VHH binders against Putative glutathione-dependent formaldehyde-activating enzyme. Designs and how they scored, part 7

Target 1, 157 residues: Putative glutathione-dependent formaldehyde-activating enzyme, of Halomonas elongata (e1vbt6)
Amino acid sequence: MLLEGSCHCGAVRFRVVSPHPYPFNRCYCSICRKTAGGGGYAINLSGDADTLVVHGAEHTSIYQAEIDGLTSPGERHFCSRCASALWVFDPRWPELVHPFASAIDSDLPRPPERVHLMLENKPDWVEIESREQDRCFAGYPDESIAEWHARLGLEEG

## First folded at step 1 (VHH)

Design f08 (framework vhh_lunsekimig_d3)
Fold by ESMFold2-Fast, scan of step 1:
Structure f08 (fold): chain B 157 residues (1-157), chain A 121 residues (1-121)
Amino acid sequence: as target 1 above (157 residues)
Amino acid sequence: EVQLVESGGGVVQPGGSLRLSCAASGFTVSSKYLYWYRQAAGIERELIASIYTGGSTNYVDSVKGRFTISRDNSENTMYLQMNSLRAEDTGLYYCARSPEYYGSKSAFDIWGQGTLVTVSS
C-alpha cells in the first residue's frame, strides 16, 4: 500500500510503499513518548526504504538519541519548522523506513490486534488501553512487524 | 534461519590478546548493525563494541584503544580483536544483531551461549 504523509505545517510531504501498513505497534518508551507520543506512546509502521520520496527534505532535521552513553544509530526525522515527527530510519535495517502513524495522511487500516511494547518503561500517568485480543510486552515483542502481518493473514502482496 | 556462533575465547594472562569470531548465517553481515556484549558475574550485561552499516565503529570508553571490532564480508564473519586484556575483561562475550527498531531504546537478540574469556594472573 502507498502511504502518503506530511508534517503539520505542510513544508515536508512524503510517500512510501508499505507492505505492512497496519498501525498495530504502540511503543511506550521515553524516546517514542517524548518525540512522537502525546498519549504516552508512538506507533511505527514499516515501509520500503527504496520507495521513500520526500518533498521539502531541506526542512527535515535528524535526532539520534543517546542511550546508555552511546549514540543510537536510529535517525528520527522531523520537520524543523513545526517539529512534527515523521519517520525513523535505522541503518541496521537499511531496507526499512518506519513512518509514524501520526504523520500518515492516507487512511490506515484498522488493526485487529495491537501490540503494546516497552511497558516497563512507561510512566505511571500513562494508562494502557488494551483489548482482550491485544498482546503486551515488558520489553520487545517476540515477532517482527512482517511476522505480525503474516500471523494475522494481513500480509500485503 | 538467523544464527550467530561465537568462538575464540580462552584463558589469558593480563596484558595478553585474544581474537573472537562471530560466524553469521541467514543474513549478510555487511548489511546489518552488529555488536559484542559482555556478561560478567555480578555485573549487568553491557554493550562493548558495535559496527554499523558502512563499517563505522563505536566502543565503550573502557575498551577504546584496546579492542577492535571488524567484519569480513567474504567470510560473513564479525571479529573482536582484544589487546592489553585486564582482569575486568573476564566474562561471556556474545555477538548479536539488534531486533527490528520500533523507535525506542535499542535492544538485541543473543544467539548461542557466548564464548568465555578469562583473564587471570
Scores: ipSAE 0.012, ipTM 0.192, lowest interface PAE 8.9, mean pLDDT 79

Design f09 (framework vhh_lunsekimig_d3)
Fold by ESMFold2-Fast, scan of step 1:
Structure f09 (fold): chain B 157 residues (1-157), chain A 120 residues (1-120)
Amino acid sequence: as target 1 above (157 residues)
Amino acid sequence: EVQLVESGGGVVQPGGSLRLSCAASGFTFSDNALYWYRQAAGIERELIASITSGGRTNYVDSVKGRFTISRDNSENTMYLQMNSLRAEDTGLYYCAVRYLGSGKYQYDYWGQGTLVTVSS
């Protein structure tokens, strides 16, 4: 599926092809929550980095988190004008880009099952809205984004 | 440089005990959550135990009541006390500090792993 996205002020617009477009994961870690998680979590999609087209790229800035005094190679791209979080790129996996669901303008499909991850890192004020079929993990889940889509028969060829 | 060095693995009979240690350097140990992973033959690496900076612990169901994770911030060392060991506990045990800001389930820092073999 072709995903179209933008920042709030409109200075940055982008498109990317995602074989895995379901917004199913909710990550409660402090980096996701503080950079893209107004509800206490962030939702990352997967996209093919080779298909990413950006208009207004001169208005993007990159944040790299420091973890225990070392700079993480993961790049969080955001609009330098309005601060909208847009996507994550990690040069260790250069084939992949992870747009935030919050930056997508396209109609995303409704996931049949949600995954709540990094729950041991959530603050007490964040309440989990968990449905009967949802899965909850104190740390990382036992499958990747691509594997979740494959298991549920939802990936595009 | 960040280093995690595991020790304490070995060969033990079913029902026996081992204590694994993870010595950490190059980062602020007391501020970070720490993890023990297990890689057994034929299965994916799995998270078996975690401990937060505040000391809260979590375990996978297969080790609950048998394994105990702990940390000593003054010594920059994390431990895994393993009791009532079973054949299915055989595997490489890794301590880890991982990247939390990505949609990928990858790790930023690993120990070298320590082998635990439960056999007669």
Scores: ipSAE 0.005, ipTM 0.153, lowest interface PAE 11.4, mean pLDDT 80

Design f10 (framework vhh_lunsekimig_d3)
Fold by ESMFold2-Fast, scan of step 1:
Structure f10 (fold): chain B 157 residues (1-157), chain A 119 residues (1-119)
Amino acid sequence: as target 1 above (157 residues)
Amino acid sequence: EVQLVESGGGVVQPGGSLRLSCAASGFTFSTYRLYWYRQAAGIERELIASITSGDSTNYVDSVKGRFTISRDNSENTMYLQMNSLRAEDTGLYYCARGIQYSEGWFDPWGQGTLVTVSS
């Protein structure tokens, strides 16, 4: 699926092809919450990095988190004008880019099952709206984004 | 449950070769991106090589052409073939798997395997 996205001010617009377009994961870690988590979590999608086309790339800035004195290789790209979080690129996965669902303008499909991860990092005021079929993890989940889509028969190829 | 165990380190002369192994258990090995990290005397642990589930590889410039990362999904093992070793390659070598949801954070570090390049 072709996904189109933008920052709030419109200075940055992008499109990317996602073989895994379901917005199913909710990450409650402090980095996701503080950079893209107005509701207490962020939702990262998977996209093919080779298909990413960006207009207004000169208005993007990169933040790399520092974890226990080490700089994370993960690059959080955001609009330098309006601060909208746009996507994560990690050179350890150069084939992938992870746009935030909040930056996507395209109509995303509704996931049949949600995954809640990094719950050990969740602040007490954040309530988890978990359905009986949803999966919850104190830390990292047992499966990747691609594995989730394959298990539920939802891969787009 | 999930475990990654490094082996194959040792003392070698400059210009020598070593092959490191990372034996994995407790997860579906074939679906994960895998990494070799190195910690030399100093302040930081450095990512030196990676391999995707589709066998695409990436290396830091300092080891390109000398090191080769590979995986054997039937044996749940990842390898790092190190050729033309230099004194600056001395360090503890660690393996890790990636998690795509959260910038590829990894499981707790193992003990690593020590590589010493000295004359």
Scores: ipSAE 0.014, ipTM 0.238, lowest interface PAE 7.6, mean pLDDT 81

Design f11 (framework vhh_lunsekimig_d3)
Fold by ESMFold2-Fast, scan of step 1:
Structure f11 (fold): chain B 157 residues (1-157), chain A 119 residues (1-119)
Amino acid sequence: as target 1 above (157 residues)
Amino acid sequence: EVQLVESGGGVVQPGGSLRLSCAASGFSFSHYALYWYRQAAGIERELIASIYSGGNTNYVDSVKGRFTISRDNSENTMYLQMNSLRAEDTGLYYCAKTRYDFSGPYDYWGQGTLVTVSS
């Protein structure tokens, strides 16, 4: 599925093809929460990096998280004008880009099951809306985005 | 719960060999890129070897031809075969993984295993 996205001020617009477009995960870690987490979490999608087209790329800035004094190679791209979080790119996986669902303008499908992850890092003020069918993980989940889509029969070939 | 447990470190003479193991639990192993990092005293932690989910590998120049990274997805274990060891290879070796399809590419570090190369 072709996904179209933008920052709030309109200076950055992008499009990318996603074989796995369901916005099912909610990550409560400090990086997701502090960079994209008005609700206490971020929702990340999968996209084919070779298909990413960006207009207004000169208005993007990159943040790389620091972990134990080591700079993570993961690049969080955001609009330098309005601070909208846009996507994550990690050069260790150059084939993939991960746009934030919050930056997508296209109509995303509704997930039949949600996954809540990194809950051990969640601050007390954040409320979790968990349905009976949802999955919750104190740390990292046990399946990939592609595996989640395959398990639920939602794989786009 | 995600866990990584390193083993195989020890004391060897220059020119010797060691095989490090990283046993993983609590996650699907086959979809992760996996890494070995080295932390020597007074030196910044360095990525020394990578193995991607498709089997491609990468090494820093100082270990190319001497170290071999491999993975066994059925045993949920990653290895680092270290040959022709040098004094400068001394350090703590850390096993790490990051999910290639997760937007927060957080490395999960094990406790590390100590390698000492000395005469």
Scores: ipSAE 0.013, ipTM 0.223, lowest interface PAE 7.7, mean pLDDT 80

Design f12 (framework vhh_lunsekimig_d3)
Fold by ESMFold2-Fast, scan of step 1:
Structure f12 (fold): chain B 157 residues (1-157), chain A 120 residues (1-120)
Amino acid sequence: as target 1 above (157 residues)
Amino acid sequence: EVQLVESGGGVVQPGGSLRLSCAASGFTFSAYYLYWYRQAAGIERELIASISSGGSTNYVDSVKGRFTISRDNSENTMYLQMNSLRAEDTGLYYCARQKYSSGLGGFDYWGQGTLVTVSS
């Protein structure tokens, strides 16, 4: 599916092809909460990095988190004008880019099952609204985004 | 069959040295980022060191200059050379392969780790 996204001010617009467009991951870690988590979490999608087209790239800035004294190679791209979080690119997985669902303008499909991850990092005021079919993890999940789609029969390339 | 097996832990006095090994099988070892994590009693696992497929390294400040991570792609083995060991280095050491999950740099790890005890 072709995903179209933008920052709130419109200075940055982008397109990316996602074979895995379901917004199922809710990440509660401090980085996701503080950069893209108005509800206590951020939602990451998967996209093919080679298909990413950005307009207004001169208005993007990159943040790399420091985790346990180490600088993460993961790049969080955001609009330098309005601060909208846009996507994560990690050179350890150069074939993929992870746009935030909050930055997507396209109508995203409703996931049949959500995955809640990094719950050990969740503050007490954030409530988990988990359905019985949802999966919860104190840290990272047992499966990748692609594996989640395959397990639920939702994979189309 | 993917496996990562840690070894080399033991009991050592402050100022001593240990070399940990992580033997890997079942995947293209040279293609992956690899990590050493440490878990001390009462705290979550802490990322200690990383090594890229190209050999670039990174360390947490508390071990920088004392620990050296390395890899031998011909032997499918990753190492952690630990020098000038301190009591606070005591813990279970886990090796981990990069886990593709959400672009947030997840990890895979196997076994119970290898125990390092620095007596003081």
Scores: ipSAE 0.015, ipTM 0.235, lowest interface PAE 7.0, mean pLDDT 81

Design f13 (framework vhh_lunsekimig_d3)
Fold by ESMFold2-Fast, scan of step 1:
Structure f13 (fold): chain B 157 residues (1-157), chain A 121 residues (1-121)
Amino acid sequence: as target 1 above (157 residues)
Amino acid sequence: EVQLVESGGGVVQPGGSLRLSCAASGFTFSRYTLYWYRQAAGIERELIASIYSEGSTNYVDSVKGRFTISRDNSENTMYLQMNSLRAEDTGLYYCATGPTYYKDSSGFDYWGQGTLVTVSS
């Protein structure tokens, strides 16, 4: 599926092909919450890095989190004008880019099941809106984004 | 200076066993959470096992009861004992480290180069 996205001010616009477009993954970690998580979590999608086309790239900036004195190689790209969080790119998986669902303008499908991860790092004031069918993990989930889509019969390939 | 080096990969028949090792140099394990990741053709690199500094472990459902992660802080080495191997376990296996507090899905402190495991008849 072709996904179109943008920052709030419109200075940055992008397109990316995603074989896995369901916005199911809710990350409650402090980096996701503080950079992209107004509701107490961020939602990451998966896209093919080779298909990413960006207009206004000169207005993007990169944040790399510092985790206990070490700089994470994960790159959080955001609009330098309006601060909208746009996507995560990690050079260890150069084939993938992870746009935030909040930056997508295309109509995203409703996920039949959500995954809540990094719950050990969730502050008490953030409430989990968990349904019976949802999956919850104290740390990382036991499947990739692609595996979630395959398990639920949502794979395009 | 800081390196993780995996070893123990190879070719094994379905139902067989392998033990992977990951040796660290340039730092000490004792405070870190340690991870094994797997990358198979056509899928994202996935976390399969973790061991916290205090010894608690976590596994993906597909390997629970078959794989065991362990650590030896005195040898600065972690292990993955793989039993009852299946064709779908074929892939490149990576070890990784991180601090014992908060981590997100985009970052680990140190990664190895990977070791190949092939399960075929």
Scores: ipSAE 0.006, ipTM 0.184, lowest interface PAE 10.5, mean pLDDT 80

## First folded at step 4 (VHH)

Design g04 (from a02 with D31S R56G S57R; framework vhh_7uia_1)
Fold by ESMFold2-Fast, scan of step 4:
Structure g04 (fold): chain B 157 residues (1-157), chain A 122 residues (1-122)
Amino acid sequence: as target 1 above (157 residues)
Amino acid sequence: QLQLVETGGGLVKPGGSLRLSCVVSGFTFSSYAMAWVRQAPGKELEWVSSISSSGGRTYYEDSVKGRFTISTDNAKNTLYLQMSSLKPEDTAVYYCARGPLYSYGSDAFDIWGQGTQVTVSS
């Protein structure tokens, strides 16, 4: 599926092909909460990095988180004008780009199951709205985004 | 019960080579991405290299590309860092770390070893 996205002010627009477009994961770490905004978590999608096309790239800035003295190789791209969080690119997985669901203008499908990750990092004011079918992880999930889609029979192609 | 134990550090002259080893226990080694991270005296932690769970993909910090090689031996549950053309700037405590299993846009390493000292001097 072709995903189209943008920042709030419209200075940055982008397109990316996602074979795995369900917005199923919720990340509660402090970096996602403080940079992606809203709800106490971020929702990261999966896209093919080779297909990413950006218009207005001169208006993007990159933030790399500092974790226990380590500068993360993960790049959080955002609009330098309006501060909209747009996508994450991590050179450790150069085939993938992770646009935030909040930046997507295309109609995203509703996931039948959600995955809640980094829960040991969430503050007490954030409530987990976990349904019986959802999965919860104190740290990282034990399956990939692609494996989640395969397990639920939701693969494109 | 999860444990990472680094060995292989020591004193080496500039231009020399060392091989670091990290023996892991308490988890399925082949299911996790692994990393090497270092801390030089008076500096912050610096990511050095990562390897995918399959061993098929490797990633390096720019200053070590072409000089360092990360690899795994699944039969021995061991992660390696082969270091060549060592420079005084490579002097640091090197830590083995378990990385994220898969890419979710997560930035953290969730388990660390105790470290092994590498000193590059004449």
Scores: ipSAE 0.186, ipTM 0.585, lowest interface PAE 2.9, mean pLDDT 83

Design g05 (from a02 with D31N R56G S57K; framework vhh_7uia_1)
Fold by ESMFold2-Fast, scan of step 4:
Structure g05 (fold): chain B 157 residues (1-157), chain A 122 residues (1-122)
Amino acid sequence: as target 1 above (157 residues)
Amino acid sequence: QLQLVETGGGLVKPGGSLRLSCVVSGFTFSNYAMAWVRQAPGKELEWVSSISSSGGKTYYEDSVKGRFTISTDNAKNTLYLQMSSLKPEDTAVYYCARGPLYSYGSDAFDIWGQGTQVTVSS
């Protein structure tokens, strides 16, 4: 599926092909929560990095998180004008880019099952809206985004 | 119990070489991306190199690119860092770290080793 996204002020617009467009991952870590998680979590999608086309790229800035004194290789791209969080690119997985669902303008499909990850990092004020079919992990999930889609028989893009 | 044990550090002269090893136990090594990170005296931790869970992709900090090589031996549950052309600025405690099982757009490391000291001096 072709996903279209933008920042709030419109200075940055982008398109990316996602074989796995379901917004099912809710990440509760402090980095996702503080940079893209007004509800206590960020929703990270996956897209093919080779297909990413950005208009207004001169208005993007990159934040690299510091984790226990380590500067993460993960790049959090955001609009330098309005501060909208847009996508994560991690050079450890250069074939992938992870747009935030909050930056997507395309109609995203409703996931039949959600995955809640990094729950040990969740502050007490954050409520988990977990359904019976949802999966919860104290740390990272035991399956990839592609494996989640395959297990549920969903669109492969 | 999950454990990462680093070895192979020591004192070496500038231009020399060392190979660091990290033996992992308590998890399936090939299911995780792994990293080497270092901390020089009085400085913050610095990421050095990462290897994907399949071992097919490797990444390096610019200052070590071309001098360091990260690799794995899945049969021995061991992560390696081959260091060549060592410089005094490479002096640091080197840690191996476990990354996420797969890419999710999150970048936290969830387990660390105890570290091994590398000292580059004449």
Scores: ipSAE 0.191, ipTM 0.579, lowest interface PAE 3.2, mean pLDDT 83

Design g06 (from a02 with D31S D107T; framework vhh_7uia_1)
Fold by ESMFold2-Fast, scan of step 4:
Structure g06 (fold): chain B 157 residues (1-157), chain A 122 residues (1-122)
Amino acid sequence: as target 1 above (157 residues)
Amino acid sequence: QLQLVETGGGLVKPGGSLRLSCVVSGFTFSSYAMAWVRQAPGKELEWVSSISSSGRSTYYEDSVKGRFTISTDNAKNTLYLQMSSLKPEDTAVYYCARGPLYSYGSTAFDIWGQGTQVTVSS
């Protein structure tokens, strides 16, 4: 499906194709929480990087976090005018772009299963709202996004 | 059981070539991006090159583009770094590293090799 998104001020608008905008990965790490996680986590979706079209790209800025003493190649793109967090792109996975659900204007379908990751990094004030079908991980999940799609019987895009 | 073992370092003259190898065991190679990271004396860790989990996409720091080539042999669970036109500034300990499963999160590399020394001098 086509996902359309924007920043709050409207200076940046984008669209990206995601065959399935699942999983809804709730990441509780300090980077996601502090840059895009007002509720204690960021929700990272999956889209095909080759399909990403951006209008107002001159208003985007990139933040690269320092992790384990190294500047991460991961790029967190945000609006330089209103600070809206928009998407993550990482040249180590050039096929993927991860728009934040908070930046999507399209009606998102409800995921059959949510994934909660980096739970060992969440602060005590953050409550985990987990359903019986959801999966929780202290660090990274034990499967890739492609493996998650295969396990749930979803087609590859 | 999770292990990365580097070989192939050594002393080489400027303009020379070396091939580094990293044998991987204990995990599914195709599920992770893999990287070469280096540390020169007195400097911070520096990303050199990475290869996607599919093996189809490669990335290089600007200073090594056109001189270094990263590749994998999945049947042998081995990651390679072919280095050519070596310069004294390439002198460093080179580490093989396993990238995380995802582009986001708070861990850059979770498994490291012990490193192999590359010295470029006359």
Scores: ipSAE 0.269, ipTM 0.628, lowest interface PAE 2.8, mean pLDDT 83

Design g07 (from a02 with D31S D107K; framework vhh_7uia_1)
Fold by ESMFold2-Fast, scan of step 4:
Formats: C-alpha cells, sequence, structure tokens
Structure g07 (fold): chain B 157 residues (1-157), chain A 122 residues (1-122)
C-alpha cells in the first residue's frame, strides 16, 4: 500500500510503500512519547526505505537519541518549521523506515490486535486501553512487524 | 536457549591484533542488528561497532575507525570483531550485544553476552 504523509505546516510531504500498513504498535518509551506521543505513546508503521520519496526535504532535521550514554544511530526525522515528527530511519536496518501514524494522511486499516510495548517506561497517568486480544510487553515484543502480519494472515507477501 | 558467547580476548602488546568471536544461539541471527560494546576500567559503557541485519552496513566509533572491522558469518551464527593496531586505550571488557528488535524504543540492546577481557599493555 502506498502511504502518503505530511507535516502539519505542509513544508514536508512524503510517500512510501508499505506491505505492512496496520497501525498496531503503541510504543510508550520516553523518546516516542516526548517526540510523537501526545496520547502517551507513538504509533510506528513500517515501510520500504528504498521507496521513500520526500518533497521539501530541506525542511527536515534529524534527532539521534542518547540511550544509556550511547548515541543511537537511529534517526528521528522531523519538520524543522513545525516540529511534526515524521519517521524513524536506522541505518542498521537499511531496508526499513518507520513513519509515525500521526504523520500519515492516507486512510490506514484498523488493526484486529494491538501491541503495547515499552510499558516499563509508561508514566502512571497514561492509561493502557488494552482489549482482551491485545498484547502487552514490558520491553520489546517477541515478534517482528512482518511476523505480526504473518501470524494474523495480513501480509501482502 | 537464547545466548551470546564471546571468545578471543587476551593480553596483547600495543600495535598487536586480536579477533573476537561471538557465537549466538536461540534466534534467527540474520534478523537482528548486532553490536560490540566495551567498558574500560572505571568508565561508562562505550559503543564500538554495529552491523546491520543484512550485513550491508557497518558503523564504528571514531576512535576505532580504520583499526577495527566488524563482520558476520550467518552460516556459523557468529559475529566477529577484527582488531588491529591496538592501543592501551582499547583495554576493556568487550561485550557482544543484540540490537533492539525495532529501530524505535528506548533500549539500545536487549540481549548481552558475558564479555571477554582485552588488555593492551607492554
Amino acid sequence: as target 1 above (157 residues)
Amino acid sequence: QLQLVETGGGLVKPGGSLRLSCVVSGFTFSSYAMAWVRQAPGKELEWVSSISSSGRSTYYEDSVKGRFTISTDNAKNTLYLQMSSLKPEDTAVYYCARGPLYSYGSKAFDIWGQGTQVTVSS
């Protein structure tokens, strides 16, 4: 599926092909919450990095988080004009880009099951709106994004 | 069983070479980024090098660029760190680490080996 996205001010627009477009991952870590998590979490999608096309790229800036005293090679791309968080790219996984669902303008499919991850980093005021079928993890899940889609029969293959 | 086992450490003279090996078991090796992280006596953990899950991209801390080479052998489920032109400043316990499952999240690494000691002195 072709996903179209943009920042709030319109200076940055992008397109990316995603074989795995379900917005199922809710990440509660401090980095996702503080950069893209107005509701207490960010929703990270998956796209094919080599299909990413950006208009207005001169208005993007990159933030690399410090994690446990180490500079992460992971790049959080955002609009330098309006501060909209747009996507995560990490050269250690060069085939993948993770646009935030909040930056996507396309109609996303509704996930039959959600995954709540990094819950050990969740503030107490944030409510986990978990349904019985949803999965919750103190840290990372036990399956990749592609494995989640495969398990639920949702992959585009 | 899920584990990372490092070998190859030891005592070497400045200018010498060592090759560290990390044998992994219990997961699909080619699905994860892998890293070497070191801790010198009395210092914080320092990331040394990473290799992408595809093996196409390698990254190095500036002080080791040109001296260290990270590589993988997927058939042997083994991560390597070839170290050359070793300096006393490279003295540390070297840890093999599995990169996080996703590029997002607040964990740098989710699984660590036991470490192997590298001592560079005359």
Scores: ipSAE 0.228, ipTM 0.617, lowest interface PAE 3.1, mean pLDDT 84

